# Miniprotein binders against q53ft3, part 29

Target 1, 195 residues: q53ft3
Amino acid sequence: MFGCLVAGRLVQTAAQQVAEDKFVFDLPDYESINHVVVFMLGTIPFPEGMGGSVYFSYPDSNGMPVWQLLGFVTNGKPSAIFKISGLKSGEGSQHPFGAMNIVRTPSVAQIGISVELLDSMAQQTPVGNAAVSSVDSFTQFTQKMLDNFYNFASSFAVSQAQMTPSPSEMFIPANVVLKWYENFQRRLAQNPLFW

## First folded at step 5 (miniprotein)

Design m12
Fold by ESMFold2-Fast, scan of step 5:
Structure m12 (fold): chain B 195 residues (1-195), chain A 104 residues (1-104)
Amino acid sequence: as target 1 above (195 residues)
Amino acid sequence: SPIQREFLKLMEEAWEYMLEARELHQEALELYEKGDKEEALRLFRKAAELYQKAAELFLKAAELAIKNNDPKSYKQAIYYAERAMEYAEFAQKYAELIQRELEK
């Protein structure tokens, strides 16, 4: 249902499902990460009236998870770009993962997605500076991120096409990546602030 | 050419290890969450080993690519070698954590 992209890393499309409505991606070596892209794969839409709240978690000095709300993905806005470099020392926000035993290491961060009612999501406030806020910086960053992702996907597809036996289904088909890129590019052209 | 065939063979072998490591890594996370620490430790260690083997093969492929004056293939192999090493480190850190818990 979801995908997670960090520039220069393999795209993740197999989130760990920790509850019926909760999904997690692991981010090893998160100190080197500046931006994260979260997106829907486009095969399964949210039920009417629902969307996904996107959280970032890192271990504090005591090994306890610190959760921060980054933003949202919905059927109308199926991808979002977040800047996490400024958030690693911030205070935690309210989160739906509180009663859940989520596996962590001291050096690994996580992206969490909680499927929630849109009305409930509208009452939440994401942490400041999580998303690129100015139009110029958002457009430049998003365009470069899309270019980076497309170049990565194209290189990956060529690499996979050179292999026999065929790669397992854990690899993203090139057509799915291309379709995502084209749809996201079109939406960016229509409204640079669509995220 | 023989060099191109050897490059492709190394890339194929590296990806086989990478895919197996990713599968074991995911299974290890699920076992650890469910409290089966002994089996989780075993799988994290196996995943780390397979990621390292993948990285070694990607690096060998990169070396062949540079000798064949193919910078595009070189960059691809180096990229995947780096990713494999990152995943190996992640799996190793989980294994170290679990090992400490079991040594009580």
Scores: ipSAE 0.000, ipTM 0.099, lowest interface PAE 18.0, mean pLDDT 69

Design m13
Fold by ESMFold2-Fast, scan of step 5:
Structure m13 (fold): chain B 195 residues (1-195), chain A 104 residues (1-104)
Amino acid sequence: as target 1 above (195 residues)
Amino acid sequence: SPIQREFLKLMEEAWEYMLEARELFNEALELYEKGDKEEALRLFRKAAELYQKAAELFLKAAELAIKNNDPKSYKQAIYYAERAMEYAEFAQKYAELIQRELEK
């Protein structure tokens, strides 16, 4: 139903379903992530009157998840880009002269998607610092990321005749990726802040 | 007591329907994702039916709890009845969506 993309990483299209209405993507090494894109694959639209609330979670100092509402995806706005760099714990200052301070273990954050009634979503307020840093910079970054994603995904496209059935593998039809890319490009050109 | 035994029996029966409905709902969503719309429709409709049955039983348990002056059990039963009704609504909305797509 959903996909999650971080620049420079493999796209995720296999969310873990944790309840009838709740889906989760794991984000390893999340401290290196500045932006995430959440999008609908186009295979399943939301039923009328429904949409998805997008949450970000990271472990606090006690290892407990801290969930924050980032925004929403809907049939009318099936993709959104979120800035998460301001939402996670910062790093302390390290000695600049080659002193060994600490070896960090990998940390895993999560993107959560909750399928909700649009009326319920209207009552919620996303965190303020998930907003874009600047229109031009953000638009350029988004365009580069879309180009990277489309080119990467297209490099794996094969014709129907070349495909061998593999039940354990997840495949996205190339035309679904193309339709998403074209729709996003068109909307970005009309209004850089449409997400 | 006989009243407490009947309450627990209703709660247990309701949860059996909830679990079965959840499995069907999740399978229906997977089938819809794969393009198996007709089978997905059938399972979403069945899931909605089972969630409604669960809600009915939770509501009966709640009625029994309130008559027995047990507000804690009443609140528990009402909470799960509301969750079951919410999931029934979701299943029905997905079924309606698929039905419209198939009639197009």
Scores: ipSAE 0.405, ipTM 0.772, lowest interface PAE 2.9, mean pLDDT 76

Design m14
Fold by ESMFold2-Fast, scan of step 5:
Structure m14 (fold): chain B 195 residues (1-195), chain A 104 residues (1-104)
Amino acid sequence: as target 1 above (195 residues)
Amino acid sequence: SPIQREFLKLMEEAWEYMLEARELFREALELYEKGDKEEALRLFRKAAELYQKAAELFLKAAELAIKNNDPKSYKQAIYYAERAMEYAEFAQKYAELIQRELEK
């Protein structure tokens, strides 16, 4: 149902289902992680009126797990980027994973996803320093980069009538570049993490 | 006491249905993920039925607890009756999703 991505690591698409409505990803060596992306695979949508609350757990100085709400994913916003570097232990944090019998290694952090009613999710406040950017911010940056590349490449395009034969030069039609750009942009809009 | 034994028996029977329903729900999600929608639909419907049976037994246990002036056992039984009903609703909603997808 869900996927989890950390820069420089293989994507995880096999969450452990610890209850009917609860899913967990393990994050080894979490001290080296700055950002985590959580997304829906697109194979199973949420039922009407439901979404997913995203939690992060790490061992505190006493080895005790500390669960913090990072944010949400929904059918309308199926991916999100979270900054987990520098997160601090909250005092008396409430979370739906407290009663779960989860097999956990003390030195491993976890991402938890709890499927909940949207009305219940609306009453919760994520940790303020966790959700610093949406996947949309990466999409906008990538779109600008693609626009710059296409404009740069197109600035060298000449009509066939203006081309001078050169045995050492390669010709790439501008329409091929445009088709690639349009296909990449379409795929990026469907899934910002497809690349 | 006989009342205490009947309460525990109802709770144990309810949990048997809960555990069976949970396994069916898990299998249904796995089948749905793999694209076997027809079998997933069947299992979600079966899970919903078993969660409903669990809820009925938890509610019967709760009735026994209140008659026996045992508020702690009552709260425990009601809590799990509510969880069973919530999971039955979840299973039904997934079944409705799959049914709509199969109609396309």
Scores: ipSAE 0.377, ipTM 0.740, lowest interface PAE 2.9, mean pLDDT 76

Design m15
Fold by ESMFold2-Fast, scan of step 5:
Structure m15 (fold): chain B 195 residues (1-195), chain A 104 residues (1-104)
Amino acid sequence: as target 1 above (195 residues)
Amino acid sequence: SPIQREFLKLMEEAWEYMLEARELFLEALELYEKGDKEEALRLFRKAAELYQKAAELFLKAAELAIKNNDPKSYKQAIYYAERAMEYAEFAQKYAELIQRELEK
């Protein structure tokens, strides 16, 4: 049903279904994560009047989960970007995952998705400003990604032109795209906010 | 007491229906995701039926708890009756969605 994306990591599309209405993604090494994208895969839409509440959980000093409501996804808004940096020191909010026997490891956080009635979701308040405007955030991410690609490719093209007397014959090899992607991913893993 | 013993039997029977319904619900969702809409529809309808039966048994247990002047057991039975009804509604809504897709 759902997918989870963290900059610099492989996308997750196989949530663990822990109940009829509860889905969980594990986020190892969560202290390096600033933003998480949650989205619907498009294979199964929500039935009329239903949507998904998105929660973030991290282990406390005893390894017990602390859950916080980040926001929502719906058929009308099937993807959302959430800022989780700064939430790790907060207290947990009231949440529907309380009775579940979810085993934790100290360095692993989780994204939880609870399928709920839209009327129920409308009565809930997400913590802080966790939800980031999808338009603004995707626009900035896309622009920075394109800028990074263009700058890298242009640098390579200039280097290639210096080896070749005719600049009009410059080409960008497929390998350069792969190298850019690897460099971009490495930088995102080291500092997710560099983009 | 006889009333307490009957309460426990109803709660246990209700939970057997809940667990069976859950298994069917999860299988239905997996089949729907894989594109097997007709089988998913059948299982969502069966799950809804079993959740409804669980809810009826939880409500009967709640009635016994109130007669036995046991507010804690009453609250527990009502809570699970409401959860069973909610899951029955979810299963029904998924079934209605698939039925509409099949009718085009």
Scores: ipSAE 0.484, ipTM 0.817, lowest interface PAE 2.4, mean pLDDT 78

Design m16
Fold by OpenDDE base, second read of step 6:
Structure m16 (fold): chain B 195 residues (1-195), chain A 104 residues (1-104)
Amino acid sequence: as target 1 above (195 residues)
Amino acid sequence: SPIQREFLKLMEEAWEYMLEARELFIEALELYEKGDKEEALRLFRKAAELYQKAAELFLKAAELAIKNNDPKSYKQAIYYAERAMEYAEFAQKYAELIQRELEK
């Protein structure tokens, strides 16, 4: 249902579904991450009147998770870019993941998506610095991220014969990544704000 | 106490429905993603029914907790009842979505 992309890293398309309405991506070495893209895969839409609240979690000084609302994804806005590099010092607010015993490893941050009613989402205020506000910055960032992703993905492009079966990793064929990249570039060129 | 035993029994039974419903819900999403809409629809409907049953049992447990003057147990039962109701609604919304897609 959801994907998560970090520049220079493999796209994550297999979120851990920790609840019926909650999905989590692990972000190892989160300290090196500046931006994250969260997107809908397009395979499963939100039901009518629902969307996704996107949260970032990092361990505090006590190792306890601090969750912050980054923003939203919806059927009408199926992707968003978030800056997470400046969020490390924020106070946690009430978050939908607090009651969940999510296994956490030190130095691993998490992106959480909570499927919620749109009306409820409208009452929530994302952290101010998370949204990439500048269209130009967004475009430049997106292009750079895409290029990095493409370069990274292409560097791992192995022929089917060279694929080591890793049951834990879903391999995306290079051609699929390329098509995705091309389609993404096309959409970006047509509407930089399609996010 | 007999009331506490009955409370625990209800909570356990409700939780069994929650677990079964969750499995069906997750499977339904996977099937939906794979394009098996008919089976996904069936499973979402079944999940919704099970969540509703769970919610009813949690509410009964909450009532017992009130009678037993046990606010902790009450809060717990209500919490799970709310979750069950939310998930029932969520499953129903997916069922409705798929039903509409199948009608097109």
Scores: ipSAE 0.475, ipTM 0.809, lowest interface PAE 0.9, mean pLDDT 81
Fold by ESMFold2-Fast, scan of step 5:
Structure m16 (fold): chain B 195 residues (1-195), chain A 104 residues (1-104)
Amino acid sequence: as target 1 above (195 residues)
Amino acid sequence: SPIQREFLKLMEEAWEYMLEARELFIEALELYEKGDKEEALRLFRKAAELYQKAAELFLKAAELAIKNNDPKSYKQAIYYAERAMEYAEFAQKYAELIQRELEK
């Protein structure tokens, strides 16, 4: 349903579904990550009136996650870029993941997606500095992400598939990658501020 | 107490429906993602039915708890009744979406 992409890393398209409405991606070695991209694969749209709230978590000193609301993805805005490198402990927002008792190892963060009614999402306030706001910087980053994603797809098509992917990182068929790339390119062309 | 035993039996039966519905919901979503829309539709509809049955049982447990002067058990039962109703709504919304896609 969802994908998560970090520059220089394998795209993740196999979110761990931890509840009917909750999905997570692991981000190992998150201290080296500046930006993360969350997107819908296009295989399943949200039903009308529903969307996804996107959260970021990192382990506190006790190994417990500190969840922060980054923003949203919807059928109308199915991709979002977030800057996570400046996020601080103790700035947690209202979040639906607290009751899940997910304990993480040091240096492993998570992206969480909670499928919610749009009316419920409208009541929530994202942390202030997560979304990428500069049009020029955003355009350059987006083009780099498109190039990286397309190069990954091309590499997957020609390379030997004898390596075992991690549980949350998987090789995806080239046709699925091309489908997503075409959709993303089209959306970006129609509205540069789309994501 | 006998009333507490009855409460727990209702909660246990409701949770059995919740677990069955959850498995069907997750399987339906996986089938939908793989393009098996007809089977996904069937499972989302079945999941909605089971969530509704769970909600009814949680509400019965809640009513029993409040009559037994047990506000903590009441709050727990009503919380899960609301979650079951919310998941039933989600399953119905996905089913409606798939039905529309199949009808074009």
Scores: ipSAE 0.536, ipTM 0.838, lowest interface PAE 1.9, mean pLDDT 77

Design m17
Fold by ESMFold2-Fast, scan of step 5:
Structure m17 (fold): chain B 195 residues (1-195), chain A 104 residues (1-104)
Amino acid sequence: as target 1 above (195 residues)
Amino acid sequence: SPIQREFLKLMEEAWEYMLEARELFYEALELYEKGDKEEALRLFRKAAELYQKAAELFLKAAELAIKNNDPKSYKQAIYYAERAMEYAEFAQKYAELIQRELEK
């Protein structure tokens, strides 16, 4: 039903189902993780009026799980990116000398997904830091597209002849725009995530 | 006491239905994911039926607990009756979703 992705790691698509409405992914070595992507696989949509609440859990100094609401996934927004690096800042007060008497905590965090009625989800408020880190896929795609175009086009603007004193004018041939479009379209077709 | 024994019997029977319904719910979800929609539909409907039966038994246990002036047992029975009803609703909603997909 769900997938979990961390940059540089193998994608997880086999959540542990712990209840009819609850699914969990383990995140080992979570201290090295900055962002987590949670997404629906597309094989099972949510029934009408339902969605998924996404939670993050890390071990506190006593080894007890601390659950925090990160956000939501729905049929209309089947993927979300969450920043979890700020959520681990509670460990920032730990000091080598101050840790002399504390119990060793496990390095495994968890992502939890709770399938809930949309009206119930509307009553909940995500943790401020995680909510601010949520990204709209469309605006992110548009910004990446614009950045890609600018970088591609700019690479053609500077030549050896323009490296003389006062290379103040940038010139981009019209056919470079067509070549960028063809290149971008080809790359997008091969890997939609390249953006 | 006789009332306490009847309460425990009802709670045990309710939990037997809950566990059977859960197993069917998990199997239905897995079948749905694999594309076996017709069998998933059958199991979600059966799970809903068993969750409803569990809820009825938990509610009957709650009635006995309140008559026996046992508020802790009452709250426990009500909690699980509500969970059973919620899971029955979820199973019904998945069944409705699959039914609509099969009708396309």
Scores: ipSAE 0.534, ipTM 0.838, lowest interface PAE 2.2, mean pLDDT 75

Design m18
Fold by ESMFold2-Fast, scan of step 5:
Structure m18 (fold): chain B 195 residues (1-195), chain A 104 residues (1-104)
Amino acid sequence: as target 1 above (195 residues)
Amino acid sequence: SPIQREFLKLMEEAWEYMLEARELFWEALELYEKGDKEEALRLFRKAAELYQKAAELFLKAAELAIKNNDPKSYKQAIYYAERAMEYAEFAQKYAELIQRELEK
């Protein structure tokens, strides 16, 4: 029903079903993760009036699980990107996973999806600004970020007249940066989740 | 006591229905994902029936617990009756969704 994607890792499409309405993805080495994408596979829509609440859990300094509401996915918004870097223990809303006994590996984070009535979801408040707009908004931001990076890098191009050889310095040709940027933009346009 | 024995039997029977309903619910989701909508519909409807039966038994157990002045057992039975009713509703909503898809 659902998929979970982290940059640089294989996409997960087989959630662990821990109850009829609850699905979990494991995120090992979560300290290196800045963003998580949660999406519906499109094979099964939510029934009318239902959606999914997306939660994030990680072990705190004492090894205790901390569940936080990140946001929602619905038939109308079947994918969402969440920024999980900077989240802290002791913040957040009540969560439906507190009564469940799930065997967990210490130091592994989890994404939890709870299938809920839309009316119930409307009463809940996600932590901070974890939700990063729609995929389209993230794509626009990413393109602007890439433009800024390319412009910044190319601003350091040195004219031949000012070039002084230094054996301890490495140089990357500007055309290599441009080629990477063009390839990344092309792939992002074809599939925003390729990362 | 006889009341305590009957309470435990009702809870155990309710759990048997819950576990059967859960297996059918998960099988129905898998069939729906594979595009086998007619069989998924049948299993979601069957799961809903079994969740309803589980809820009825949990409610009967709760009634025995309150008559036996056992608020802890009452709270436990009510909690699971509510979960069973919630799962029955989910199974019914998925069945309704598939039925509408098949009628289109």
Scores: ipSAE 0.402, ipTM 0.778, lowest interface PAE 2.9, mean pLDDT 77

Design m19
Fold by ESMFold2-Fast, scan of step 5:
Structure m19 (fold): chain B 195 residues (1-195), chain A 104 residues (1-104)
Amino acid sequence: as target 1 above (195 residues)
Amino acid sequence: SPIQREFLKLMEEAWEYMLEARELFTEALELYEKGDKEEALRLFRKAAELYQKAAELFLKAAELAIKNNDPKSYKQAIYYAERAMEYAEFAQKYAELIQRELEK
């Protein structure tokens, strides 16, 4: 029903169903994660009047989960981007996962999705500015990430005159990086979901 | 007390219906995802019936808890009656969705 994506990792499309209305994705090595994308696969839509509340959980020092509401996904807005870097030490919100006695490993966080009535969801307030959920915001985020990567990679470029032989060191021509950047930027502008 | 024993029996019966409904609901969702809409519809409808039966029993337990002046048991029974009613509504909404897809 749902998918979860972290930049630089394989997409997860097989959520663990822990209750009739609750689905969980594990996020190992969560300290390295800044953004998470949650989306509907399109195989099953929400029934009329229903949507999904998206929660983030990390283990505290005692292994107890701390849950926070990030935002929502609905048939009308089936994907959302969340910033979680500032939330990893936050206080827990009221959440539907509170009755679960799950032992957690110290380095594994979770994304939880609770299928709820839209009326119930309208009464809830997500933490901070976690959601980055419009197509325009998604495009801007991706463009900024691409710009940062290109600038970072280019900062290591050296001319052949400055190169010293290193048997195990790999070099990529700057033109290859530039071509990839331009191609990806064009494709993203045409269709933000092209990948 | 006799009232406390009756309360526990109602809660146990309600939970038996909840667990049966949960298994049917889960199976229905898996069948729906695989494209077996007719069987999924049947199971979602059956799950809704069982969740509603569970809710009725939890409400009867809540009534006994009030008569026994036991606010903690009352709150527990009401909480689970509300959960059962929510799950019944979820099952009904999935059934309605599938029915509309089958009718076009």
Scores: ipSAE 0.370, ipTM 0.746, lowest interface PAE 3.0, mean pLDDT 78

Design m20
Fold by ESMFold2-Fast, scan of step 5:
Structure m20 (fold): chain B 195 residues (1-195), chain A 104 residues (1-104)
Amino acid sequence: as target 1 above (195 residues)
Amino acid sequence: SPIQREFLKLMEEAWEYMLEARELFQEAIELYEKGDKEEALRLFRKAAELYQKAAELFLKAAELAIKNNDPKSYKQAIYYAERAMEYAEFAQKYAELIQRELEK
């Protein structure tokens, strides 16, 4: 349902489901990470009236997770870029993962996605300045990369729909996402200005 | 006491349904992603049914706790009844989404 991307690392498309409405991606060696991208694969929409709250968690000095709300993804805004460098090490905001005992390795951060009612999400305030606009070259590059992905995924979905009687049943396999990412990286290595 | 034993029995039975429903919910998502929407729909509906059964058992446990003047057990049972009902609603909403996709 979801994908998670960090520059210089393999894209993750298989979130761990830790509850009916909660999904987690592990981010090892998080001290080297400045930005994280969270996106919907475009295969499964949220049910009407629902969306995803995106959280970031890292271990405190006692190894306990500190969860902070970064922002949201919805059917209308299926991708978001977050700057996690400079986030405070204090206790996080209110979060739906509070009742869960998620055990994880030290030095591994997590991205959490909680599927929530849109009305409930509207009452929550993300930590300041975690969501980014196109203020630096990395953010601008990442936005173009996401645009390229959605154009590719949309083209694939259309081709699949044309081949089936029930186009609403289409989905994008994880291997297609991985293939796109490999092709994009190869093109970028050959000519960084192709985007 | 007999009431305390019955309370614990109901809580344990409710949790068995919660765990079974969670497994079916996860399997339904995986089937949907693989394109087996009919089977995914069946499992989301079954998960919703099992979450509803869990909620019913948690509510029965809460009733016993209130009759036994045990507010702590009552709060615990009500908390999980509410969670089970919320999870049943999530499963039901996913089932409705898939049902709409399958309607001709």
Scores: ipSAE 0.005, ipTM 0.372, lowest interface PAE 10.5, mean pLDDT 73

Design m21
Fold by ESMFold2-Fast, scan of step 5:
Structure m21 (fold): chain B 195 residues (1-195), chain A 104 residues (1-104)
Amino acid sequence: as target 1 above (195 residues)
Amino acid sequence: SPIQREFLKLMEEAWEYMLEARELFQEAFELYEKGDKEEALRLFRKAAELYQKAAELFLKAAELAIKNNDPKSYKQAIYYAERAMEYAEFAQKYAELIQRELEK
């Protein structure tokens, strides 16, 4: 249903479904991540009156997850770009060489998507600095990101005749990537602020 | 006590329905993603039925807990009854979505 993209990394299109309404993507080495794109694949829409709340989780100094609301995705706004560099554990903290329990602190963050009623989502306030806010810069960045994503994903696409089972690899249906790309471009053209 | 044993049986039975419903819900989601809409519809409807059965059993457990003057067990049972009802509604909404797509 969902995809997660980090610049310079393999796109993820298979979220772990941890509950009926909750999906998670793992982000290893999250300290090197500045931006995350969350998007709908276009294969399954939200039911009427529902959308997805997007959360970011990082380990605190005790290794416990800390969840923060980044924003939303909906059928009308199926993609969003978030800046997470300001939300990472340890930013602005005064401690030498990291936390004392850094060996025990996982270096893996998570993106969580919770399917919720739109009315419930309207009552929530995302972290203010997470969303990318410059319209002109954003439009150009998004177009470049879409082109990069499509070209990158397509470079790994194989025909059904060439596919072989592999326990360490995932294969992305090219038509799903194309549908997402076209839908996102169309939405961006209609309203650059839809994301 | 006999009432405590009955409470635990209801909670265990409710959880068996919850787990079965979740498995069907996840399978329905995968089928929908692959374009097998008719089978996905059938499984979402079945999942909704099982979540509703789970909710009924959690509510019966909650009733026993309150009669046994056990507010902690009551709150736990009510919490899961509400989650089961939400999941049933969620499954029904996906079923309605697929039904509309099949009618086009």
Scores: ipSAE 0.263, ipTM 0.697, lowest interface PAE 4.4, mean pLDDT 76

Design m22
Fold by ESMFold2-Fast, scan of step 5:
Structure m22 (fold): chain B 195 residues (1-195), chain A 104 residues (1-104)
Amino acid sequence: as target 1 above (195 residues)
Amino acid sequence: SPIQREFLKLMEEAWEYMLEARELFQEAMELYEKGDKEEALRLFRKAAELYQKAAELFLKAAELAIKNNDPKSYKQAIYYAERAMEYAEFAQKYAELIQRELEK
């Protein structure tokens, strides 16, 4: 039903269904995450009068989940981008005069989606400025993700150019990566839902 | 007490229906994702029936708690009766959605 993506990571399309109306995506290494996109796959629409409330959870200092409402997705607005960097800044708080570094496990946050009646969703208030999403914002986020990928691949290509080629090794030309980037960027600009 | 034992039996029976309904609901969602709409429709309808049976039993348990002047057990039974009714409604709404898709 739902998909979740983070810049620089593989998209997740298989949510864990933890209750009849509740779906969860795990976000490992969440301290490195600034934005999360939640979207409907188009396989199952919401029934009439229903939508999805999107929550973010991270472990507190005791390892207990802290859930916060980020926003909503509906049949009419099936994708949303959320800025979560500000929401989790407090977890990394350390003593000012000495590091009491506790390696916490798990370092895994979660995106939760609760299927609710639209009337019920209208009565809820998301945490401040988490939701930045329109189709336009999603396109901008994806464009930045593509830029980051291309820059990463290009830096690798420059580094690899310093190595002596071997006949027994496989090499992927940087030009192929560039062609993919340009094609994907073009398709996304023409139709943001082409995937 | 005999009333407390009867309350626990009703709660246990209701939870058996809740767990069966939940499994059917989740299987129906998986089938719907895979495009097996007819089988998903059948399971959503069956899940709705089982949730309704669970709700009925939770409500009977709540009546016993009232008679026994046990407000804690009453609150618990009512809470789960409301959840069961809500889930029955969700299963019915998904079934209606699939039925409309099959008619197109």
Scores: ipSAE 0.414, ipTM 0.771, lowest interface PAE 2.9, mean pLDDT 77

